# Ledger of designs, part 4: miniprotein binders against BTB/POZ domain-containing protein 19 (BTBD19)

Target 1, 291 residues: BTB/POZ domain-containing protein 19 (BTBD19), of Homo sapiens (Human) (c9jj37)
Amino acid sequence: MEPLGLVVHGKAEPFSAALRSLVNNPRYSDVCFVVGQERQEVFAHRCLLACRCNFFQRLLGTEPGPGVPSPVVLSTVPTEAFLAVLEFLYTNSVKLYRHSVLEVLTAAVEYGLEELRELCLQFVVKVLDVDLVCEALQVAVTFGLGQLQERCVAFIEAHSQEALRTRGFLELSAAALLPLLRSDKLCVDEAELVRAARSWARVGAAVLERPVAEVAAPVVKELRLALLAPAELSALEEQNRQEPLIPVEQIVEAWKCHALRRGDEARGAPCRRRRGTLPREHHRFLDLSFK

## First folded at step 2 (miniprotein)

Design Tc (from T1 with I12L M15F A19S W38Y L41M F42W I45L)
Fold by ESMFold2-Fast, scan of step 2:
Structure Tc (fold): chain B 291 residues (1-291), chain A 82 residues (1-82)
Amino acid sequence: as target 1 above (291 residues)
Amino acid sequence: TPELQEVKEKILELFREVSDLYRKARETGDPELFEQAYRLMWEALDLASKIEKHGDIETLKEQLEKLKDEIRKLEERVKSLS
């Protein structure tokens, strides 16, 4: 039998608008956050945050005592991203922008807001472009977001040359760069990829205050040097003498592949071509099949 | 054999021709043209690889003539846009 009670709904928009008016509004506020590097004050309501988010429930549940509470400092979240999180918690809706969505996604992951995380992921995929994709890949790798990682890698595979020239590419961690260097679908020639890896390592070396070769060490083994022509290998050797990037032994192995007229498949030598590999005459001697 | 050597050299000459055509196609800015040149470069090189592994010479000669025709057609398209 159908129950006698009926669930009826008022209009969603006026209800959401009323709650949205409380975001960063000192009226009835009982907590003050200081967010971001600029230390921006943001007023909020403990009951709304705690009932919607376990992170805030834990954070705010241990503030006992009479008198005016001290502000809660959250230095690493940008103000715009924090306000977006509050809007979502108060209204179950949020306006997402290309310029801030990765920071909102980061906050959603860190605060355990699964629904907001999924909404941000859907938005990122829709607005993915050359300028955003490497930053999105870094977020995906940092938080283990496998589906976003796959979508970013696929985008970079389709737009490889443009993506490799972005600041986002130069700022990738070794962990995020590694899947790209392992891809047979990169639409970039190996000579260009070696140059991109050197630029990436130079930026990392300056930031981390470490030698270029040390920064490059986790990723350089993925460079398929056997694809390079003899003149290109000779140029790389000379460049390597001036600014070490690749172990000498790896360059020697590439020369051996030329001499033997075959890749060493049993040893897993990376002689396989990529989608963007420019054919060279010596490639007729190598097994350049995908596997 | 002398016949195998001749066919091999003709294929490498076509590879050099289509490599130059790829460079010119890139300069047109039309992705369809340089993608077609790219495919023809790999087709020429695959044909050269089959000769190294002793494929059927008559079949390879037929594929060589087809590749020559496709390269000439692409060259005309590239010239019309440059």
Scores: ipSAE 0.236, ipTM 0.693, lowest interface PAE 3.9, mean pLDDT 86

Design Td (from T1 with M15L R16E A19W Y22L R26E F34L E35R W38I F42K I45Y)
Fold by ESMFold2-Fast, scan of step 2:
Structure Td (fold): chain B 291 residues (1-291), chain A 82 residues (1-82)
Amino acid sequence: as target 1 above (291 residues)
Amino acid sequence: TPELQEVKEKIIELLEEVWDLLRKAEETGDPELLRQAIRLLKEAYDLASKIEKHGDIETLKEQLEKLKDEIRKLEERVKSLS
C-alpha cells in the first residue's frame, strides 16, 4: 500500500565541512590524546571515533567519569598521521601527502581502517620514487602487504643503484632486505651490493648496539661472492678481517666455486648473475664447460 | 691464523693465473696452456687441502672433491688434444 521509501541526500560539502571543524577542536570534545614524540594534544569526540573504528571503540571503553578524563597517550603515531586518521573518521575523506602517507597507512593498518588502508596504498604506488620506495617496502613487509611489496621490489629492481644509496635503504629490516638480495633483476653490480650491505649493517649495528657481523648474519648468505673477481674477493677478505661482516667460510666457498666451475645452483646460488652484474673476464671463463 | 691467510692468498694468485691460461687456451687451442692450467689447479688443490686441515673441514670437503673432478676432466681433454 505504501510507496517505497526514497533515500534523499543533502549536499556533501557543508556536511563534511561541519564535521571537519570538530577535528582537534576542544569545543564539545570529550577525549584528549597526547600524540607522537612531540606529545601534541589532540581533542576528539568519543562517539564519532567509537562508531567509525573498532580500535577506538575498544580503546576508549565506557563513558568518561564526572571529572576531566586523563589524556590518552599514543606515543608511536606522528601527530600529522593521527590528524589525517581523525579527518577520515569524521568526514570519510582525507588529504594525503607524500611525506606522511606511510605513517597514515601504518595507522590505518594498526587501527583496522580497511578503506583508508586501500586509499593510502593507491596513493603510495602513484608517488613511489627513489627516496620513498625503501620506506614503503619496510611498511609492506611489516604488515604483510603483498601487492605493495611486489610494486616496491619492482621499482627498486628498475632503480637499484639510486635506491641502495638512500637513507630508507639503510634503515630496512633484514626481512625487508632479503627479497631485494634474492632478486636476479637487481640492476646493480655485486661489488656495489656488498658495499651497500656493509653500510646497511654498520647503520643497523649502531642503532641496535650489536656487532656488525650479527646484524648482517641473516642476509649475507644472499650475497653472490663468486661473481667477484679474485682481486675483489681478496680485498673483501682483508676488509672482513678488519671489520667482520661475512663468515670466512662463505668467502672460501666463493673461491672454491671459481676453481670448481660449479655453474648455477638453484635459489640464492653464489654464482648466479643479476641484471646489473658487470661483466668480468672470469665470468666468460666460468661459463665454459669442459665436456 | 697467519698460515691460513698465506695459503688463501696463494690460492687466489694461482686461480687468477689458471683463469688467464684457460682463457688463452680457448682462444688459441694450444694444449700446452691447458697443461699449465692443470699444473696450477693441482697446486691450488694441494693448498686447499691444507686449508681444510686447518679450518672449516665440512665446508671445504665437498669443494675439494669437485675440484679434483674438474682436474680429471681437464686432463682427459688434454689427452684428446694431443
Scores: ipSAE 0.000, ipTM 0.123, lowest interface PAE 18.6, mean pLDDT 78

Design Te (from T1 with K8L I12Y M15L A19I Y22R F34A W38R F42E I45F A48W E52R)
Fold by ESMFold2-Fast, scan of step 2:
Structure Te (fold): chain B 291 residues (1-291), chain A 82 residues (1-82)
Amino acid sequence: as target 1 above (291 residues)
Amino acid sequence: TPELQEVLEKIYELLREVIDLRRKARETGDPELAEQARRLLEEAFDLWSKIRKHGDIETLKEQLEKLKDEIRKLEERVKSLS
């Protein structure tokens, strides 16, 4: 169809800079947020938030008060992440940092900001390292971010020994840990994985003030104890007496695999090797086949 | 306390359910269902934050049960439109 006019553009940066100056500026604000655990006040503009984000449009339109503006409390978002969200809504651009990107991603998911979510996901994948990957996996599992989950699992599979020793690993939920323990591609020996699971359970037990065995209960079934040598199983039994982690029944099933060898009926105990499984003499008697 | 791990596990499960429910509610095109899902998502994030701060367990359990009931009711409404 015939063009009726020509769209021309001014310089983007001065325009963006002017709008960025409105972020957390009390002189022009018409709404005040109290964000994060420190209850930091953040000043904003209702019209900019509402036209750019359906979450804020509905949030700001539902206040039933008789006309006195009260601060809007958003306790779950850290101040830095909230300010990043505001920068994006005001300027259509944002500076992402490794230390805060997972919180910005969380806020983008929470507020339904699909483009910001995608930008954060692209950034996270590029900056993934041993120290970040477990925290990223937790976010992916929590919010059902399948592609990020796959990328994090693949990274942990390739860097298993280092990843399992991070604080992020110790803070994983059972739901996030479970896919890792089910992976045949983990480049870690089962003896080391049992030690990692115990450390994870100890941290969880301290935080939740529950016994180590109860914290470990949802995940220990995935530990492939049949891969452990007799001396390692004996050591595990001794440690289990001092600090219960694994049901005695599960250790007994592993011992059955040694006693019966594959020449009889070694049933019910997982014995498939992982990518990092170290060879042991009894492995010649186990069905380590994948297909 | 004895049940805190179960509460923590249930809230992670609940967050995933509410996020999925919000997507489904938006797909129905009903603004009332979308608004209800938004409120449940905010309540779920608030509860998750309180659990991270190791808040009062009894209060957290009560909030979790109320939130589960509201999610179940909204799921039934979304399913009736599908």
Scores: ipSAE 0.000, ipTM 0.140, lowest interface PAE 21.4, mean pLDDT 79

Design Tf (from T1 with I12R M15Y R16L A19L Y22F F34H W38L F42Y I45A)
Fold by ESMFold2-Fast, scan of step 2:
Structure Tf (fold): chain B 291 residues (1-291), chain A 82 residues (1-82)
Amino acid sequence: as target 1 above (291 residues)
Amino acid sequence: TPELQEVKEKIRELYLEVLDLFRKARETGDPELHEQALRLLYEAADLASKIEKHGDIETLKEQLEKLKDEIRKLEERVKSLS
């Protein structure tokens, strides 16, 4: 029958500062992680990690072995992102930076840290710019983060020309690039988009050690070649002979639009104008049908 | 029990293998492989959680072998696209 007592709080910062001092501090540490490609040692405390994070609870277990535990290797997480995760688990707060937030977001998703994930998403949206947006889109697509994906796509649609010139664009997966290439709202001309797709395929080919045409195959059908003027198609055809990117059949379909002065054979994605499409003389007949 | 500790150790090793496989699946750019790798990651984590709470070694060993088989199949698919 008695009422419950009132919960009161001490000052957060001194409490957090004390626990933050234990991050990567060998004092009282009972586990050592080897993280990232540089294989950096990071010292931590099993009880703090396990009680705050189900991933670490499952990974570390409840009792240390009779001897010294072997180091836990987490080669895929960068050291800075891992330290940010530890800071959050130890203090329930984290300092986020533009240069590392996507790696922290990735770790939060992989380790099932829902609150840290939401904090990272809020931060990414606030700092979203031309240089970050394609990398953010890749993370969103990789982990099915629908709201972030929609925000990134909308940003790229509005800032297409600048976004296509970023390193992040060149590193996009085919799955992340496809929604962009299907968008009617891209504020970029098709000639520039074709050049961007070739650059993207070149980088992917070098990384995956595969032919440019093979890397481009999943996405090239979305390129609207019928929008290109005859001189642009001729130049593309010559480039394609030197470095194959697009199937010959797709280039032939674009030439049919010029020869027939109709868009019927290429109606839909291959001839539909985008927001950034520059006017060309032949565009007058692309929407014509046999009816 | 020593047998239970051995199974726990194997499950933790498997979880780390799945994390590496997830990275490799991401590098392929195939959304189906991404989804399958992420699913295996969560399944491995769930298996680790169950062994802490139960202790039915035979059932857990069966689940571990099934998960190992699924991981090997995904590894083959990832390698074919690398």
Scores: ipSAE 0.000, ipTM 0.231, lowest interface PAE 16.2, mean pLDDT 80

Design Y2a (from Y2 with I45F A51L Y52R W58F F62W M65L Y66F)
Fold by ESMFold2-Fast, scan of step 2:
Structure Y2a (fold): chain B 291 residues (1-291), chain A 82 residues (1-82)
Amino acid sequence: as target 1 above (291 residues)
Amino acid sequence: SDELRKKIEEAQKELDRLKEQVEEALKRGDTEKVEKLRDEILEVFKKLAELRRENGDFETVWRLLFEALELSKELEEALSKL
């Protein structure tokens, strides 16, 4: 009944507070980082970083040079996110904020900090809203975070009209936009979705200095043009003449669905109705068979 | 920089002018003028994208891009109604 050894613990908070005081403290520091586009100096401790994180272990090496160490430049991480990473590495705790959590999540993934990644994912899911969800989706797609991707897609499906009008939506990569355009659960009419895709392509075209049609090319196949009424297709054709977005052949295929009143060729996407699809007279004929 | 601020102010004035003209053209049902204004709005996008690359007041440039996008959507909706 006499134990051979016992693990006993001191109070966690005083211990964490002492180590937190070392974050970005030039006194006792042995490495200086220059972080973000703002080129902010951040002071840290090689031994704490290396023992807590394999990324920093590899980055910093095992032996210091004979001279004064040059600053380590990490231009892609914002200062606030980097300081949050340091807080976590030093104290095993971090204060997360809605405005910075996606950048902290990104850093956690990039630095291989699995526990911090999970804590950030739990926080993101709790604070998801219309303004955050598209940015969160982009992070999920970029790093293959399947569960976050599913949660973001589900949120956008429930709040489609609002989400499509956000800055985050306009900044989505084609890869992140594709899961949304493939969704049968989007609560938005196809006419509105075509307008949203054009807006997305316009912003991307302006940023990249490329034609709108070229930017849109990877995603436009997912637009279900056969769901549009004849008047809407005519308007789209006219808009396409002024500002090319969709291949002419895709618009022609939509017109064939109207002319032939066929259900068979139209059964697959791009003819399937979405949750938000408004009824149109010709929709009755999308289920009609050949002869 | 002072040069970047001047370009941003110029883009904002141009966008405000276009908003005024779009509103007037829509009230008159002038489809031909609405189509011409659409082309001018697309040119504003190009100028705002250049300003964004110059890494000035990022938030102001994004606000202007978003306003130009909303104006473009308003124009597109109005064209479908005319």
Scores: ipSAE 0.000, ipTM 0.288, lowest interface PAE 14.7, mean pLDDT 80

Design Y2b (from Y2 with I45L A51L Y52M W58Y F62Y M65F Y66L S72V)
Fold by ESMFold2-Fast, scan of step 2:
Parts: C-alpha cells; structure tokens; sequence
Structure Y2b (fold): chain B 291 residues (1-291), chain A 82 residues (1-82)
C-alpha cells in the first residue's frame, strides 16, 4: 500500500466464481493431468498452480511441453481430492466432505499447502467418528501430524470396542497400531484385543503377501498375555498351532507368570491392566509390587 | 530330527524322575525339597519352551510342557499350605 493511494475492492463471490469456472475447464487450459486409479483427465492452468504452490512450480517447470499438452500422471491422488486442491488454489476456498477429507488432507500435506492442511485438520476433528477415526490415525502417523494423532488415539480409547471392529482398524500400519496397543486407557479386554490383533494381522498378511506371524511380529509384544486366564491361554495356544500369530516364547512367559504367581514386565511379559481389562482371579498377584 | 527326538526323550525321562521325587517330598512334607523340585521343574519347562520353537513334534513337546506346568502348580499349592 502507498500513502497517496486508496485500495478499493469489488465483490468477492463473483470474482471467486469466475476463477472457480476455470477448474477442470479445457478452455484456456495449458496442462492436462491424469489422476488417480480411475485415470481421470483434469484440465488446469500452469500460471495459477505455479504461483500458488511450490510443488506444482517444480513439477510443471521440469516438464515443459513442446506446444502440445502432454498428460501429467498423478496416479496416487483420487480425482475428488485433486479437484478440491485445484478449487483451493484457484479461489482460496474449498468445500470439504467427510468421505474425501482425508484424501484432501493427504494431498495438502504432500503438496505443501499449509493453509489447506490446517482447514482439513479442523474439519476432520469436527467430523471424527468410529468409522473415520482409524483412517484419520493412519494419515496422522504417516505424516507426523501430532495433534491429530492425539485426538484420534483419545477417541479410540473412549470408543475402543467399536473402533476395533472397523475396516479402518484392519488397514492400520504397524506404526499406527503400536500407540493403541501401548495405551493403558484402551477400553477393551485383553482377550478381545488379541482377537482384534489376529484379524488385523490376517488382513495385513493378505495385502502384503507375507505370513501372518511376520506381519504381527512388530506389534504382538505389546499384547499383555499375562492378563489372560489359564483357559484363555490354552485356547490361544491351540489357535496359535493352527495359525501362528504370537511367538511360543511369549505364551511361555505368560504361563510362567501363572506358575510363579507374579508379574514379569521387566522380562518383556507386560502385565499392567488396561481401562477395559475384565477382572480375573490371578490379577491379584500381578498387582503386587515386588520389594 | 533324530537330535530333536533324543532331546524330547531326555526331557520326558527328567520329568518322570522329578514326578517321582515330587510324590515323595509331598508325602514327607519336606518344604526345602518341594522348593528345590519347583525350581528344577521350572528349568525343564524352560527347555521344553525352547524345543517348541524348533518346530518339531509340537504335540509331544506341548504335552510335556503342560505336565511340567501342572507339577509346578501342585508344588506351589503345597508350599502355600505348608
């Protein structure tokens, strides 16, 4: 601003509407993207993308067409999320939906769009529920979004039984599952948590094309088998013979706790109760502090 | 495989010998002997756990493990009453 000048403004909405009309409009477009698994064509404008986003500035600067637009392939971003990014870059506003916000958040993080990232985070927190929370946790862990991670963990702690039965839970990475398995506030019994971990490992094994035991290896040490009653440990061992999940040594450590009637967390046999742990007779000696 | 079978047979003979000593110690109410036998059986339990890892005759090894565990429970119960 200058002392002799006066800044005056036109109406915001007609201006934004005009720019929004350019989103995915082949008229005046100078770049074509092919996005997502659906391979959808999206038309855009290099100058608007480059001046608003350093990611696109670098991307488009390295692939100058010889006068004919060549498709720029971005196979990992869904069409809806990409269109939301374009709307934001063109108009500085975006309409967010529950079904696509995590993909928009992912794109905002990957493209370095800090304002859009913050808007998505605020929206995710407001619409967080049982069906969304594990998917949101995965995004938070993947990109190091600490505040979102804390919010998702707290939600899962409060709604543990419901959250553990979701598809989002089954698709969690080991890195995202570990904070949950380490939580004393998890409102679920250890027997149910073992069953949930087995289901999680089965899905991961199918996706990663690896044995169930290998997929489970990074997380199973967090399972507090010493909390299980003798009959439950016997059932687990029988199931483990049919489908290996937990190292035999870990089950043996739980049996030693029963035989010796004492906890042994120092040896990697965690025995601390969770918020949802159902009482069992042997829990009396696990709560005794050794001198 | 032959080496594994020999180790399983050795564990079974050791466990059978310890069972006989447990019966005699409990009959005599020998608290010190019961405590020593508990420790010896825990060592057998540890060896059986290691054999289970070798993925051999799992059912036989597991059966011996359960027998050892039951003896430890019996000895601990006897110690609590003595």
Amino acid sequence: as target 1 above (291 residues)
Amino acid sequence: SDELRKKIEEAQKELDRLKEQVEEALKRGDTEKVEKLRDEILEVLKKLAELMRENGDYETVYRLFLEALELVKELEEALSKL
Scores: ipSAE 0.000, ipTM 0.289, lowest interface PAE 11.4, mean pLDDT 82

Design Ya (from Y1 with E33L V36W L39R T40A)
Fold by ESMFold2-Fast, scan of step 2:
Structure Ya (fold): chain B 291 residues (1-291), chain A 81 residues (1-81)
Amino acid sequence: as target 1 above (291 residues)
Amino acid sequence: SDELKERIEQLAKEVDRLESELKKSGDVEKARLKLWQLRAKIAELYREAKKRGDPEVYERAFKLFLEALEIVDEIEKLKSE
């Protein structure tokens, strides 16, 4: 008859500290990564990476290369984020910082690190502010993180004017901008939203080396031009002649709403008010088509 | 990169000079042409700094690009009225 076994534990912190000392340490290392645009060398241990992460297990295989191992290039992950991932894999703990958490979240999603992903999501929601929210929204849309997307959209709806003036807003993809432009809760007047969309398209056009109108094409249909007063539509037409942004046909449809003294009842959306819509005289004659 | 830092400083001075000239002369059309050329140079530097991973130049180029866009909007407002 065997006696009953008892599981006993040593102190966690010295154990974690010992493993943390191996992060980016060439001692006993058997793989070298070159990470980020700065091409920083990072030393690691195949057995620790492979047993903790299926991505690294597949990437590194089970046998060393036949000659001197060539560096494994991971150009898309910043060095700080990669080191945070290694710390988590080696110690099951990581320090998260506001300035780097979105990059750590991105790496966690890409490498299939579910626990690290959840920890990063909780941290992002907690530190969400005007300067971070649009960048967080972009990550959420890119990776299909529905809960984070909803939290970011709600934050932007509550802080619309400030959020639209951030770099993060100007660097949003069309896919990430669309949920904002479809929001009835967005606390911004349509005239200001048109100006924000033009600024967004100008930045995108410069970065992508494409015409402003081409960059804006996927999103401009969401602009509710029928809400604009005649003087505002006239100004938009003049601006559009100098720098095309919106199809002429879309502006014509808005003028038809004014001429007929009624909204487009069949479409509804082009005439619906947002939370931030400022009153205009012609709004009395728009059919806002409630469902 | 010291090269990129020098380039961004020169472009920033050109933006400031253009804004001062516009304020003094009121020549909207001359300002529009110069601003179009300047925006293109700023965008090119922004892309290069982003590709090279130079965060200081990238941040400064983006800020300068926004300043140039504000001047565009000011010119368009003056022309529309």
Scores: ipSAE 0.000, ipTM 0.267, lowest interface PAE 14.3, mean pLDDT 81

Design Yb (from Y1 with Y58F F62Y K63R F65L L66Y)
Fold by ESMFold2-Fast, scan of step 2:
Structure Yb (fold): chain B 291 residues (1-291), chain A 81 residues (1-81)
Amino acid sequence: as target 1 above (291 residues)
Amino acid sequence: SDELKERIEQLAKEVDRLESELKKSGDVEKAREKLVQLLTKIAELYREAKKRGDPEVFERAYRLLYEALEIVDEIEKLKSE
C-alpha cells in the first residue's frame, strides 16, 4: 500500500519564466491599468491579481458590465514599481533595484503585500547610502516602519554632513525631520544645521506655496542657537530680517545665554552639544562639564 | 506646453551659468542676488506646470529647484570663509 499523498513540485525557473511573460502582456489580459504620472498602460490578469492580493480583489470588485472595459487609473504608483508588484504576484519573485525599491516598498505597504514588504526592507537596508537614506526615512515615517526608521536615523547620524545636502533631505516632511533635529548624535555643526533647515524650508515653501517661516515653524524650536558664536547669531539675525525663518524671540534667548554666560539648565536641549558641534569659547559656560 | 519647455530650458541655462560664474569669480553677493531671482522664477514655473498638468516640465522644474538650492548652500558656505 502507498502512503497518503506527497507534495512534489516541478522546476521553479521555467514555471516562473512562463508566468513572468504574462506581465504587461496584452494577449490573454482582461484588465488594463493606467499607471503613474506618465499614464502608462499596463495589461494584467484579474484572476492572478485577485487571488494573490486582497487589495486587487477589492479594487477589481464584482464583474463589470458587458462591453469594452474601462482602464483602471492608478496615478500615484510609478510604472516600474507597479510592474515589479505584478512580477511578484505572478511569479512569487521580483528583481529589486536601488533606484526603484522605495516605490516598490510603498506599493507593497499600500497593497498589503507583507512578504514583498519584508523583501524590500531587507534590500533597502543592504543598499542604504547617503543618496537613498533620507528618502528611505520618509517612507519609514509615512508608514510607521520603526526598524527602518531607526536604521535610517543611525545612518544619517554617522553621515550627517553628506546626508543633509541631498535632495532626499530637502523633501523630508517635518515629521521625518524632527527626529534628526532632536538627535544629540547628529555629526554636524549647528551653524551648518541652521543652513540645512533654511534650505529645507525654502524647498517646502516653494512646493507648498507658503512662507518660509510657516514651513519651518514645526522644526525650528529644535535648532540649538545658543551653540552659535556672537558673529554667527548676528549673521543669522541679518538673514532672518531678509528671509524670516526663526522667531525673533528664539534668537533673543540665544543672546541671553551669551549675556548671562550660562546655558539653560532647566531645558538642556537648546544648549546641548551634538556629536558634530565645533567648539566655541562661550561653550565653556553652557555645559556643567566645561568642555 | 512648448512655452513652458522653452522657459525651463532658459532657466536651466541661467542656473548653469550662475554656478560657472560663481566658481570663476567667487563673487558671492552678486551670485546670491541672481540666484534669489532664479529661485522665484523656477518656483513660479513649477507652480504653473503643476496647475497645467505638464509632468515633464513639472519634473524638470522640481529638479532645477533642488539644483539651485544646492548653489544657495555653496554660497552660504563661502560666506563663512
Scores: ipSAE 0.000, ipTM 0.119, lowest interface PAE 22.4, mean pLDDT 80

Design Yc (from Y1 with K50W Y58W K63R F65L L66F)
Fold by ESMFold2-Fast, scan of step 2:
Structure Yc (fold): chain B 291 residues (1-291), chain A 81 residues (1-81)
Amino acid sequence: as target 1 above (291 residues)
Amino acid sequence: SDELKERIEQLAKEVDRLESELKKSGDVEKAREKLVQLLTKIAELYREAWKRGDPEVWERAFRLLFEALEIVDEIEKLKSE
């Protein structure tokens, strides 16, 4: 219930500017954070953080012990993203940038800042491009942001060839890559997808210090090898002997499909073309000789 | 392209008619001549759809090409018996 009376407001900007002056200001500060890998000190005010954010209320709710206050270490949040969170909590406004918005979105989700999350989502959708979309997809999959995931997948479907060549693509988790490899709407040929999957697995293998085949195992089943021409399958088989990526059995199944005249009628397992699948001129069915 | 969609629908109907006619009459030579003409037209449409970037028509033409080749195999089996 609200009391009886007329609510009147002062000018928003001078009020916000006064509070903004307190962000990372040691004056009246009662907590020091050490943030990011660079271990940057950031000064803040417990009452403002706790009042505006349940995460900080729980984090800072314990009365400080006797002695000099110890800094609160938040090593996984980048400094720029943390400062953006503080600006939002102090002023209810924030400047969002293409280069940092995904880190601000991540912090908003982790700290339970629902309004900041929505503002970041709106910004990400407006600035989506080839270089950002795979990183945005990773964040969407990590936090179960279904609408953002759908928008990112749709963008990649429309810009497949370019998106698959980005650093963001190479850094996708298997869970984020799976929706792409399951899409019939990808505007890229299957031979190119196999090459992209190998590059992805090589990067993952180097980072995780695991064999290429093990990194690829969760996703390789989604590659539609039956779409490849016999010459392409032969080349893949030879490359697979040099650097294992795909189970031999999966390559054998593709050869069986060719022997059965791409036997959709003979086999229960579906084989579907994608939007970007190129016709194979050397496919046997196009070269059928007649008397 | 609406033109390409109309062409694939017409060719699909012609393949169905040919298969029905073959089952009814058993006239292998007449069916073979018509099938060769249809395969040529389907292959032309397949190439045209690929060049114009029409994946729906391209996919349908591929399936129809496969169906027509099944009829060719049945004709060859009948000749070998």
Scores: ipSAE 0.000, ipTM 0.144, lowest interface PAE 16.4, mean pLDDT 80

